# VHH binders against Phosphatidylinositide 4-phosphatase SAC2 (inpp5f), part 29

Target 1, 352 residues: Phosphatidylinositide 4-phosphatase SAC2 (inpp5f), of Danio rerio (Zebrafish) (Brachydanio rerio) (a8e7c5r167to518)
Amino acid sequence: YKIFMDSDSFYYSLTYDLTNTVQRQGELGKSDQPLWKRVDDRFFWNKHMIKDLVDLQAPQVDFWVIPIIQGFVQVEELVVNYNESSDEERSSPETPLQEPTCVDDIHPRFTVALISRRSRHRAGMRYKRRGVDTDGHVANYVETEQLIHVHSHTLSFVQTRGSVPVFWSQAGYRYNPRPRIEKGERETMPYFASHFEKEVETYKKLVIINLVDQNGREKIIGDAYLKQVLLYNNPNLTYVSFDFHEHCRGMKFENVQTLTDAIYDIITDMRWAWVDQAGVICQQEGIFRVNCMDCLDRTNVVQAAIARVIMEQQLKKLGVMPPEQPLPLKCYRIYQVMWANNGDTISRQYAG
Below, E stands for the ipSAE of ESMFold2; O stands for the ipSAE of OpenDDE; V2 stands for 0.75 times the mean of E and O plus 0.25 times the DockQ between their complexes.

## First folded at step 15 (VHH; framework vhh_6fv0_2)

Design w4 (from v3 with T98K Y101G Y106S E107Y; at its last look DockQ between E and O 0.58; V2 from the best seeds 0.00; counts 0 for: pae E 2.5 > 2)
Fold by OpenDDE, look of step 15:
Structure w4 (fold): chain B 352 residues (1-352), chain A 121 residues (1-121)
Amino acid sequence: as target 1 above (352 residues)
Amino acid sequence: QVQLQESGGGLVQPGGSLRLSCAASGFTFSRYAMYWVRQAPEKGLEWVSVINLEGDYTYYKDSVKGRFTVSRDNAKNTLYLQMNSLKPEDAAQYYCAKDLGDWSGSYFDYRGQGTQVTVSS
């Protein structure tokens, strides 16, 4: 399929539905309906723009209406080669010699794609839009799908990010303003529930990873979030708090492994989507919903870390990677760049 | 029920060759990476070789690299391990193992009864 990019923010395809995950596409099945009628409405960014055309109810409109997403798309082909990493790492006496595992000059190849879809609901500028609204929509909601393609296999892992689903705000652009709660606990409850009911309906189970600081100015928002989760008391909702600043001070992003290790069983149970020529092999049984205050840098780092764990599992499942080995360094570097680009792009979009 | 049945083991002299086979049943063989693992006396279980679903990607433990060749026939639901230039240190119980089902990335969740490989002068 062909993907087109406009201004690094808008993406469309004439042949592929960028609004739906591989799993959702599988569930929808083959349809003779035009693409724009099969889209996930949340991510149909240009829906409002084409409203007049759609209202014409003319068959010709089907040809002209192309769903556009706002977000990020990058595709890379990676080569699993452990021999290349051994030469560079040999310079560090502390790095255990990775055993060359591949005998043949044929190195496994796989394609990685990142697709981030920004919700058209409450898409606003940083600091202007926070929290949940009366429709249960949260500010800066983004669905990110990681795709792995090997031979005829397509594997998918989906995560989401979004603002803490309570009524809160931060006043001012110039200063790190103190967040404030705008509505009381009781007033917030139905809207919190509305948000997560829709999420559970869509994704079955949600694991919240809240990266809001457990101390300092952000604590009030974290506490409010936890309280609502407890009040809502849904068995399909799991809450995990990870103080990112505490663990990753000094840009020690490697410490995110502490989180991924802690939630490893959850990751394993969640699974991922797998489609081959015969159809759907497995489904993702839940999602991680990751948030911080603005759902940007910290969120992106954690999502990338989780996604990496999944990717390695997927590749090992397919026999593309050997057991008990990490991703080759070269692959990892490219992969990191992809996620960084994802984060940067989303940040720019959020900043306006 | 998942079944893996290894065969082809035996006694060989150093430098000799064996070909192991594993007959798989009870699951869609072509959807799983397959492994050869071995356990020598008083040693732990170790992976020897991995082959991807399609059979075009293979990995080997360094100690067997260049000597062992893994292959598969998906139509016959059979996994193979050609072992050449066998060494005394290769003596072990060899198992065919199916890729893990728990998604953890470990190299097996099920193995057969194994076949004994003995290398002795």
Scores: ipSAE 0.865, ipTM 0.947, lowest interface PAE 0.5, mean pLDDT 91
Fold by ESMFold2, look of step 15:
Structure w4 (fold): chain B 352 residues (1-352), chain A 121 residues (1-121)
Amino acid sequence: as target 1 above (352 residues)
Amino acid sequence: QVQLQESGGGLVQPGGSLRLSCAASGFTFSRYAMYWVRQAPEKGLEWVSVINLEGDYTYYKDSVKGRFTVSRDNAKNTLYLQMNSLKPEDAAQYYCAKDLGDWSGSYFDYRGQGTQVTVSS
């Protein structure tokens, strides 16, 4: 695939539908239709401009229309190398020098890509930056896909983030304002349900990871979320809470492993999408839906941690990574930078 | 039905060589990383080598690196282990295994009876 960047925020490809995951691409099958007719509408950012153009002209111009996403794309080739030094023998002057026989090791290589797609819904200035609206859309909704490519194999793992789907706001924008609930519990129920009915239709099962602080100013939002989940009572939703600031106080982000260890079986059972030349080998069974108050930094750290667990499973399944070893430090460092860049880009887009 | 049948074991002197084979059937062999694992008396299972789907990437436990060579023939659904410079510590029941487990990596999926390697004298 060829991916073109128009700016830090907007991306397009002449031949690949950036709006759809690998899994959704497989479900659509092969088609001669123009890319823009096959897109995921949530992420089709130039829809209104294209619609006006098509309405004025003949349909054959449809093949010139290129769908654009707002989000993030980064692609890296990584090398699985646990030893950065060559295997040489070194002698002191009082012992005979041994001429090294240098035989370069063959190290596995794989491509990792990160694609984030921001929903076009709630993008205009007239929409609130928090919560759900009367159409069931939430603020700061982003689908992030992590791709692994080795030889003819493409593997994919997808997560979503989005604001707590109740009606709420935070007044002020320079200080730490208190959040406010703007609609009552019963009034909110149908809109909460509307949001998750769409999510279940798309992803079948959802595991909610709520990172909102369970004490202090954020508590009213976390309580409202849990109450709505309980009232909705859908067997396809699993609810998990993790007080990020309590566990990761003082920038101890290694304590996110407490969460991934606790839900390790859930992560493993979710699986991932895997495609080769013969077709679809397996599919992802559901999705993680992660939020904090603004769905930015805390959300990004947790999503990166979950995706790393999956990536190590994927690489070990392919035999590209040995058993009982973590990622090489250089690979992990690059992985962290990729996810940091993702978080920075999403944050810039959220600010407007 | 997934079947894995190991062969090629036997009694060998220290420093000797053996070549193990594993015949696979009942699954798409070329879609799985394959392992050799071993179990010595009174010890748990230990992985010794892994080979990726295409056969171009291999890994070895440090204790066998440089002495053992894993290979595969995807057209014949067969996995091989060439064992050179054998030591008494290598004596064990050897099994071939399909990946670390069913998507979890928590255990080896071995289904054959294995093949015994003994090193004496």
Scores: ipSAE 0.475, ipTM 0.804, lowest interface PAE 2.5, mean pLDDT 80
ESMFold2 (binder alone), look of step 15: mean pLDDT 79; pTM 0.802

Design w5 (at its last look DockQ between E and O 0.50; V2 from the best seeds 0.69)
Fold by OpenDDE, look of step 15:
Structure w5 (fold): chain B 352 residues (1-352), chain A 123 residues (1-123)
Amino acid sequence: as target 1 above (352 residues)
Amino acid sequence: QVQLQESGGGLVQPGGSLRLSCAASGFTFSRYAMYWVRQAPEKGLEWVSVINLEGDYTYYKDSVKGRFTVSRDNAKNTLYLQMNSLKPEDAAQYYCATDLSDWSGYYESFDYRGQGTQVTVSS
């Protein structure tokens, strides 16, 4: 498939539906319907722009309407080679000598694609749009899909991010304005429920990873979120709080491993989508919904960490990686860059 | 029912060779990476070799590199381990294993493993 990019982080494909995950595509099955009729409406960014054309109800329009997503797309080919360990790591006495596990000159290869698709609902600048609206849409909602392709196998793992689904704002010209709750708990309940009912309908189960600080100025938002979760009391929602600031202070992003280790069983149970030529092998049984205040940097780091765990599981499942080994350093570096690019791009889009 | 049945073990002298086989049934063999693992007396389970779905990617424990060769025949639902230049330290119960539903990535926790075949290396 061919993916086209616009300068404003718009992506489209003539042959691939960028609005739907591999899993959703599988569920939809083969269709003779035009692409724009099969899209996930949430991510059909140019829907409004083509409204007049669609309203013509002319068959010719079907060929000209191409769904566009706003978000991020990057594709990389990675090689699993443990022999290329950087001289720098070899010099560290603490780094166990990675045993070369590959006897043959044939190094496994796999393609990784990262697709983030931003919701067309409540799209706006971060300081202007926060929280949930009366339609149950949250600010800065992004679905991110990690794709791995090996031979005829396509694997997918989907995560979401979005603003805390309560009515809150962060207004002001001051640096780091204090967030405020705009509506009371009771008033917020139906809209909170509306949001998550739709999410559960779409993704079956949600594991909320709330990265909002448990102390300081952000606490009020975190508390409100937890309260709503408790009030809503849906068995398909799991709530996990991780104080990112506390654990990763000083840019110690490696400490996110504490989170991924803690939720490892949840990650494993969630599974991921797996499709081969014969059909669907596995489905993702839920998603992680990750948020902080802005759903940007911290969120991106945590999503990347979770996705990495999944990727390693996937590659081991396929026998592309050996047991008891992490990703090769070179792979990891490229992978980190991809996620960083994702984060940066989404941040720019949200900042306006 | 998922079944893995190992065969081909036996007694060999140091420097000898054995070829292990694992017959798989009850699942789509070609959709799963396959593992050889072994357990020596008073030792823990250790992985020996891994082969990917298509059979073009293989991994080996360092101690067996150059001596062991894993292969698979997806049409026959069979996994193989050619063991050459056997050493006393290779003596163990050898198992064929796969992860169908565990998803943990830890071979020790794989949900399916055969009864094993005994490999003895003695002069």
Scores: ipSAE 0.894, ipTM 0.967, lowest interface PAE 0.4, mean pLDDT 92
Fold by ESMFold2, look of step 15:
Structure w5 (fold): chain B 352 residues (1-352), chain A 123 residues (1-123)
Amino acid sequence: as target 1 above (352 residues)
Amino acid sequence: QVQLQESGGGLVQPGGSLRLSCAASGFTFSRYAMYWVRQAPEKGLEWVSVINLEGDYTYYKDSVKGRFTVSRDNAKNTLYLQMNSLKPEDAAQYYCATDLSDWSGYYESFDYRGQGTQVTVSS
C-alpha cells in the first residue's frame, strides 16, 4: 500500500482506506467499490468536497475522489538485533576506500506503522475546544492504530483519545486558567450518554483510562467524569483512573509501568486483530479510551505504553522476538520517536 | 486434539550429535511459533530454541548457540532440533512446545507440549 502525504497533517492513499482499521476493513469484506463509499464517516475529512463532485454526476468521478484523513502516518522497518556492539560505527578517516563491512547474520525484520485519524466532528481549536457538544461529539477525538506487518501477516491494535465528555471550558488570559463546568450533572446526562452510545456501537466495550489529576485544579473535571460514568451505568464501560502527575513527576515515564502492570490482564484480554491471505484470524475485543485534560502529552505517553505491551505480545506470538526479553534498545528508541512524532502532530492540529 | 510427539533422543558421548523430531497434529502448525524446551532432573523447564511461523527466524539460549540448530517443515507438520557438540549439561528431557493458550494473546506458556524425549550424555 502507498500512502501519500500532501502536508504534515493530511494523508491519503490511492488504494488503501486510511479511515478504517484493519479490523473494520475485514468486517466490510472485499469490494470493487470506490474507497469513498466504504469510509468511516468520522474520519472522512474531505466529505463535503466529495458531495459537491457527486452532484455533478460525472462518469467515473467515484474512482478519482480520494478520501483524506487529518492525522498522522509513520511507517518503519525494524530489525531485531540484540548484538549492537558488533555493529560499532566507524568514523575514522584512516580507513581505506573500501565497501563497509556488514554483519552477515540474518536478523528478524518487521514493519511497524502508526495511523492516527482525527474525527472531523467538533474540530477546530478556537479557544481550545473542550468536552462534548450537543451532538455527543468530543474535542480532540483521535483513533490511533498500531500495525505490525511480517511476511503475509498484518496485526493491528487500536486505541482512542478524546476530551472528557461533559460541558466544560478552560479559557482566559490567566496563567494556567482554572477549568469550569458549564452544565449541571442532569443537563449533561443525555449528551454524555449520546457520546458513549456511539462508542459502544462502534467498539462494543470500552476501558476508560482517565489521567486527569485527582487533586488540585483538574479535580473538578475528573469528579464530573466519574459521576457521569456512574449515572450512565453501562456494563460495557470499565473506568480506570491514574494520577499521571503523581506517579510520573519529573518526567519519570517509567512509572507508567505501574499502570500497565495493574491492568495487564485487561490489556491481554483486549486482544488484537490479525489477518493474513486466508482472512481474519482474530479480532480486538474492545478499545481503550484514554484522556487527560487536553488529550495530548499524558495521553500519548500512556497510549504508547499500552501499545508497547501489545506489540511485544504480537511479536513473541509470531516468533519474531525471543521469549523472556524486551525489545532491542534500537527498536525501542525508534518506537519512542514514532510515538513522539504522533503526539507532536496531534498537538499541532489541536493547539496550533 | 492437539498432539506433539518428540523422538530422536538417546545416549551419546560428549561431543556427539543427535537430531530430535517433533510430529505435530490437531492444530494449524504453520500459524504458530514453535519451541524446544528442556528439563533436567530436579530443575525447572527452560527454553532452548524458538522458530517463527515461516521458519526463517530462529533464536537460541546462549548456552546452546552455535551448537544447536532448529528447523521446521510446515508441509510435514514437523519441528527439528539438530544438536551438535553435546555436553553433559545438555542432558535433559526435551519437549517441543507451542503457545495455544490464547489465539490473539501471548502468555509465554509451554502448556502444549509432548511427552518428551530423553537426551543422555555420558562417558
Scores: ipSAE 0.616, ipTM 0.861, lowest interface PAE 1.4, mean pLDDT 82
ESMFold2 (binder alone), look of step 15: mean pLDDT 80; pTM 0.806

Design w6 (at its last look DockQ between E and O 0.55; V2 from the best seeds 0.70)
Fold by ESMFold2, look of step 15:
Structure w6 (fold): chain B 352 residues (1-352), chain A 123 residues (1-123)
Amino acid sequence: as target 1 above (352 residues)
Amino acid sequence: QVQLQESGGGLVQPGGSLRLSCAASGFTFSRYAMYWVRQAPEKGLEWVSVINLEGDYTYYKDSVKGRFTVSRDNAKNTLYLQMNSLKPEDAAQYYCATDLYDWSGDTPSFDYRGQGTQVTVSS
């Protein structure tokens, strides 16, 4: 019952709670309760609009209350086939005349889904909000879940993105506006802590990946983030910085491999959620929280790279991919398009 | 206690056939991809075949493709390797292996393998 619909960047399912990860649904257990009673409130976008129906508390109306998320959903069926190089011979600008076929009954098949859930808190289409508010919510907060389905197995890997949780703005929206810190270090501490207390309660351990430039205009924001992390001093936070522009200039996004290689053990130790018909086999042991200044393009590229490492581990663990080989090129191209669509959709929802 | 026990090795002439078996116990066999690996003195440990959890997806090293067939019976916790058209290059100690506790994307270390069974092809 994966029922997903796209209506003005909003999605719902009659039978599946789009607000919760596979792991959170496993933690909640089996229940006959209506979907809206088990939602993750952060992503329950139609909560206020249906308040009178919820207050009625009649059993039949419970099943008419359908949780809606704002975000992104894409599902693709992929085939593990390493004999796809013939498509590259048609790099001509004209359309290929060959009949394409990627289905072979001897090749493994799997489903990949990408679900992004935008937080309803501190949202706004017309304003480019930055940083944290007095409730501990951050701008442009999105939870992205990558799902793999093979036979009766469902695998899940989850990441979050969100603005640096200090009080900051960019004065003027001219080309490359200079960011400014709006509140002092000590004044910010309780709100930074409030944000991460909620994050640690939800995800247990966090690995912060801060992509802001370590030199130039962005340095003030990165410095403020690190200072707050040190002051908060929570053993469940790990802080990683990566100067994206230094390593990935000229749109050479393969150079993000420098980051994934450096944190490879952290990625591997985080693992993923895995369920089958018998129940929960394992769980993800934390989350990557990735940011740049606006949590858009750089963040999306890095999240895709981390999720690719996990997907290859997942598929090799199941024997769906052979050892010692990367994803087939056709699979990787579709994967790149899925993540590009995710980034474009998140960007439009943030910018208007 | 995890146990893997290989059997079915022996001496054959070039072009001959052998069928290897691996009895598994001490873990949920159907939740792990299974490997046949071999070891010759010059090459170290080398995978030759992989089979997925359900047994419907298989992979082979190029040197054995078309000659070897891997299969599994999850009800009996048993892994099989049918080896046909054997060559002197196939002579090695053959192990049944799994990636039981390794969650990495690296080539599995094959920490859980049996004692092996010797395959000898008369030169």
Scores: ipSAE 0.609, ipTM 0.863, lowest interface PAE 1.4, mean pLDDT 81
Fold by OpenDDE, look of step 16:
Structure w6 (fold): chain B 352 residues (1-352), chain A 123 residues (1-123)
Amino acid sequence: as target 1 above (352 residues)
Amino acid sequence: QVQLQESGGGLVQPGGSLRLSCAASGFTFSRYAMYWVRQAPEKGLEWVSVINLEGDYTYYKDSVKGRFTVSRDNAKNTLYLQMNSLKPEDAAQYYCATDLYDWSGDTPSFDYRGQGTQVTVSS
């Protein structure tokens, strides 16, 4: 497929549906309908722009309408080569001694694509838009899909992020103002429920990873979120709290491993989408919905960490990586850059 | 029913060669990475070699690198391990294995494994 970049924020393809995940595309099946009629409406950013064209009800419109997503797309080809790995990574005291492995002269190659698609609903600057609305849309909702392609196999792992789905606000642009709850629990419930009903409908199960500080100014939002989850009491929702600030203070992002280790079984049970030429091999049975206050840096780090675990599992499942080994250093570096770029791009979009 | 049946083991002298085969059935063989694993007396199960789905990527334990060659024939649902220059320390029960339902990947459980074939290396 060919992906085109209109800017650093807008992407389209003439041959690939950037609005739908691999899994959703599989579920939709083959269709003779034009691309714009098959897209996920949430991520059809230019839908409002084509409204007049669509209203013409002219067949020619199908040719001219190209769905555009706002978000991020990066594609990289990676080579699994452990010979380039630094001895330092192997000697990390935190990593159990792994059985030495030998790699043949033929180095495995795989393509990684990172696609973030921002919802057209309530997209705006971070301080201007927070929480849920009466339609169940949360501020700055982003679906991020990590794709791996090896030979004829395509694997996908999808995560989401979005503002805490309660009515809350944060006044000010320059400082970290104190957040405030705008509506009570009972008043919020229908909209909270509406949001998650749609999410569950789409993704089957949700594991909420809430990175909101458990202390300080953010606590009120975290507490509100938890209370709402408990009141809603949906078996398809799992709530996990991880105080990112506490664990990763001083930019110790490696400590996110504490989270990924803690939820490892959940990650493993969630699976991922896997398709080959013969069809669907595996489906992702849920998603992680990761959030902090603004769903930017912290969220990106955690999503990247979870996605890395998945990637390693995927590659090992395919036999592209040996067992009990991490990603080669070079792969890891490129991978980190990709996610960093993703985070930066989304951040810029949030800033307006 | 998933079945893995190893063959080709035997007694060889140091420096000798064996070719192990594994016949797979009951699952889509071509969709799974395959492993050779071994268990020596009083030792735990260890992976020896991995081959990817298509058979073009292989990994080996350092101790067997250059001596062992894993291959597969997806059309025949068969996994192979050519073992050359065998050493006494290679003596073990060898198993064909795969993870069909274990998705962790980090520590393969080899949830499916054959009965194994005995490799003995002795002068």
Scores: ipSAE 0.894, ipTM 0.966, lowest interface PAE 0.4, mean pLDDT 92
ESMFold2 (binder alone), look of step 15: mean pLDDT 78; pTM 0.780
OpenDDE, look of step 15: ipSAE 0.893; ipTM 0.966
ESMFold2, look of step 16: ipSAE 0.604; ipTM 0.857
ESMFold2 (binder alone), look of step 16: mean pLDDT 78; pTM 0.777

## First folded at step 16 (VHH; framework vhh_6fv0_2)

Design y1 (from w6 with Y57W; at its last look DockQ between E and O 0.63; V2 from the best seeds 0.73)
Fold by OpenDDE, look of step 16:
Structure y1 (fold): chain B 352 residues (1-352), chain A 123 residues (1-123)
Amino acid sequence: as target 1 above (352 residues)
Amino acid sequence: QVQLQESGGGLVQPGGSLRLSCAASGFTFSRYAMYWVRQAPEKGLEWVSVINLEGDWTYYKDSVKGRFTVSRDNAKNTLYLQMNSLKPEDAAQYYCATDLYDWSGDTPSFDYRGQGTQVTVSS
């Protein structure tokens, strides 16, 4: 498939539905309907732009309407080569004493794609839009799908990010303004519920990863989120709090591993989407919904970390990677760049 | 029912060769990476070789690299391990294994393995 970029933020494909995950596409099945009729409405960014055309109900419109997503798309081809690994990685205590080697100069190759699709609902600038609205839409909602393609196999792992789904605001642009809760718990509940009902309907189960500081100015939002989750009491929601700043102070992003290790079983149980020519092999049974205050840098780091764990699992499952080994350094570097780009792009979009 | 049946083990002298086979049934063989694992007396289970789904990529434990060759025939649902230049330290029960329902990937549990075939290397 060909992906086109209209700008740094807008993507479309003539042959691929960028609005739907691999899993959703499988569920939708084959259809003779035009692409724009099969898209996930949440991510159909240009829907409002084509409204007049669609209203014409002319068959010719089907040819001209191409769904566009706002978000991020990057595709890379990676080669699994452990010979390029740094000595430091080899000396890692996590490295088994016996290093598996590929005997042949033939190195495994796989394509990785990162697709972030931003919701067209409440897409706004930072600080102007926070929390949930009366329609159950949250600010800065982004679905991110990591795709791996190996031979005829396509694997997918989907995560989401979005503002804490309570009514809250944060005044100011430059400084870290104090957030404030705008509505009480009871008043918020219907909208909170509305949000998560839709999410559960879409993703079956949600594991909330809340990165909001457990201390300081952000605490009020974190507390509100937790309270709301507890009050809502939905068995399809799991809540995990991880104080990112506490653990990763000084840009120690490697400490995110503490989180991924802690939720490793959850990650493993969640699985991922896997399809081949014959059909669906595996389905993702839930999603991680990661958030911080603005759902930008911290969120991106954590999502990347979780996705890396999944990628390694996926590649090992396919025999692309040997057991008990991390991603090769080169792969890891490219991978990190991809996610960094994703984060930066989303940040720019959110900033306006 | 998932079945893995190893064969081809035996007694060989150091420097000898064996070819192990594993017949797989009860699952879509071509959808899973396959492993050869071994367990020597008083040692734990260790992976020896991995082959990807399509059979074009392989990994080996360092100790067997250059001596062992894993291959697969997806049409026949069969996994092979050619073992050359066998050493006494290669003596073990060899198993064909795969992870069908373990998704962790980090440490294969080898939730499915055969009964194994004994490889003995003795002068």
Scores: ipSAE 0.891, ipTM 0.965, lowest interface PAE 0.4, mean pLDDT 92
Fold by ESMFold2, look of step 16:
Structure y1 (fold): chain B 352 residues (1-352), chain A 123 residues (1-123)
Amino acid sequence: as target 1 above (352 residues)
Amino acid sequence: QVQLQESGGGLVQPGGSLRLSCAASGFTFSRYAMYWVRQAPEKGLEWVSVINLEGDWTYYKDSVKGRFTVSRDNAKNTLYLQMNSLKPEDAAQYYCATDLYDWSGDTPSFDYRGQGTQVTVSS
């Protein structure tokens, strides 16, 4: 219940189901039903707080039950303007001179939103609960949805993160403890399978992006993951390994471009969700599941990079951005801040 | 049965004007950004203009900016290109195009285009 006392970790809406992606809401269709009857249970954080009210099954109770998520929400309105300088360059006189006579050419505008939904399963602090449990749930599981709205169009791209689904730990009281495998390969198999059976049921196809270092302290975890993926042998899983520290000295987004370039066709084939006033135009064809050891900094950087590729594809498809150009610099800087805020918020929620 | 049909090309002297039209059918025209592309003899395809779904935002290649104006009428499923101050280097076969099935958004593939209309600028 302390969850409800923490300042800005919890979000609700009276009219919008924050627990479901645009795509899942499209699959449910229009309804006059109360929001709580249509939620994604994984992200329904106040379920147990109001259990007695929900169990009454009375019509009046339905309208008092408002679903709450733990996670992150940020919304920004952006302008596609390649002539606008950065914030430190906004003192340039070009713009003020135009205001008294005629405003500059109308520039395209769009809204971008980032919604992260933390699973209510396996709530706990860093270093105590890692990997998978006997129910197939993993530590630090978060679904992040990036939305774009322009005119009557709503676009959506969804990614997940979560701990490597084997049984492992780091001793919580030592400085930088070595990770340790807690159960053998064969004992782990059914629980690894249980996790990914649920994931395949939900998302149909998964592309695993494993950012765990392939050498040093993390190797034991990465090796265990790969072995389980090979034993599971599901054609709906694709496994990608990227040694983040080897390729990304300096922790820059440009260094992650090596990964996004290498998997560019996979990203493009994933597509995204698109709806307008007439209904669903297309759907996302699977999901990226990204992990490092804690699913925090490295994971957040890679997810932001993948989502940027998708956002540029989305905006160019609608003609909101011109071909062959990246986002305007100011848009990109705001985008980076949104994803940094997402990463910081997820990190605080995971750390005790 | 997706169809794009360009018209309005012809012979014009340098500095002259032409207005191209493109009639579209067989797909939901208003759900696609539309392009004008051109191909000069022995050259590849080059995009010259883009217009968004609603028609309120446009982009132009630098070589034609200020001289060409793209527009669309979604009620009539028609795309237009007003070409002013034509130069000899503008002579080409002009196509209306879209990325009908390509979702990448990279360098436009122009996976569907019409038969084209010829623009000739005589020196």
Scores: ipSAE 0.622, ipTM 0.867, lowest interface PAE 1.3, mean pLDDT 81
ESMFold2 (binder alone), look of step 16: mean pLDDT 77; pTM 0.768

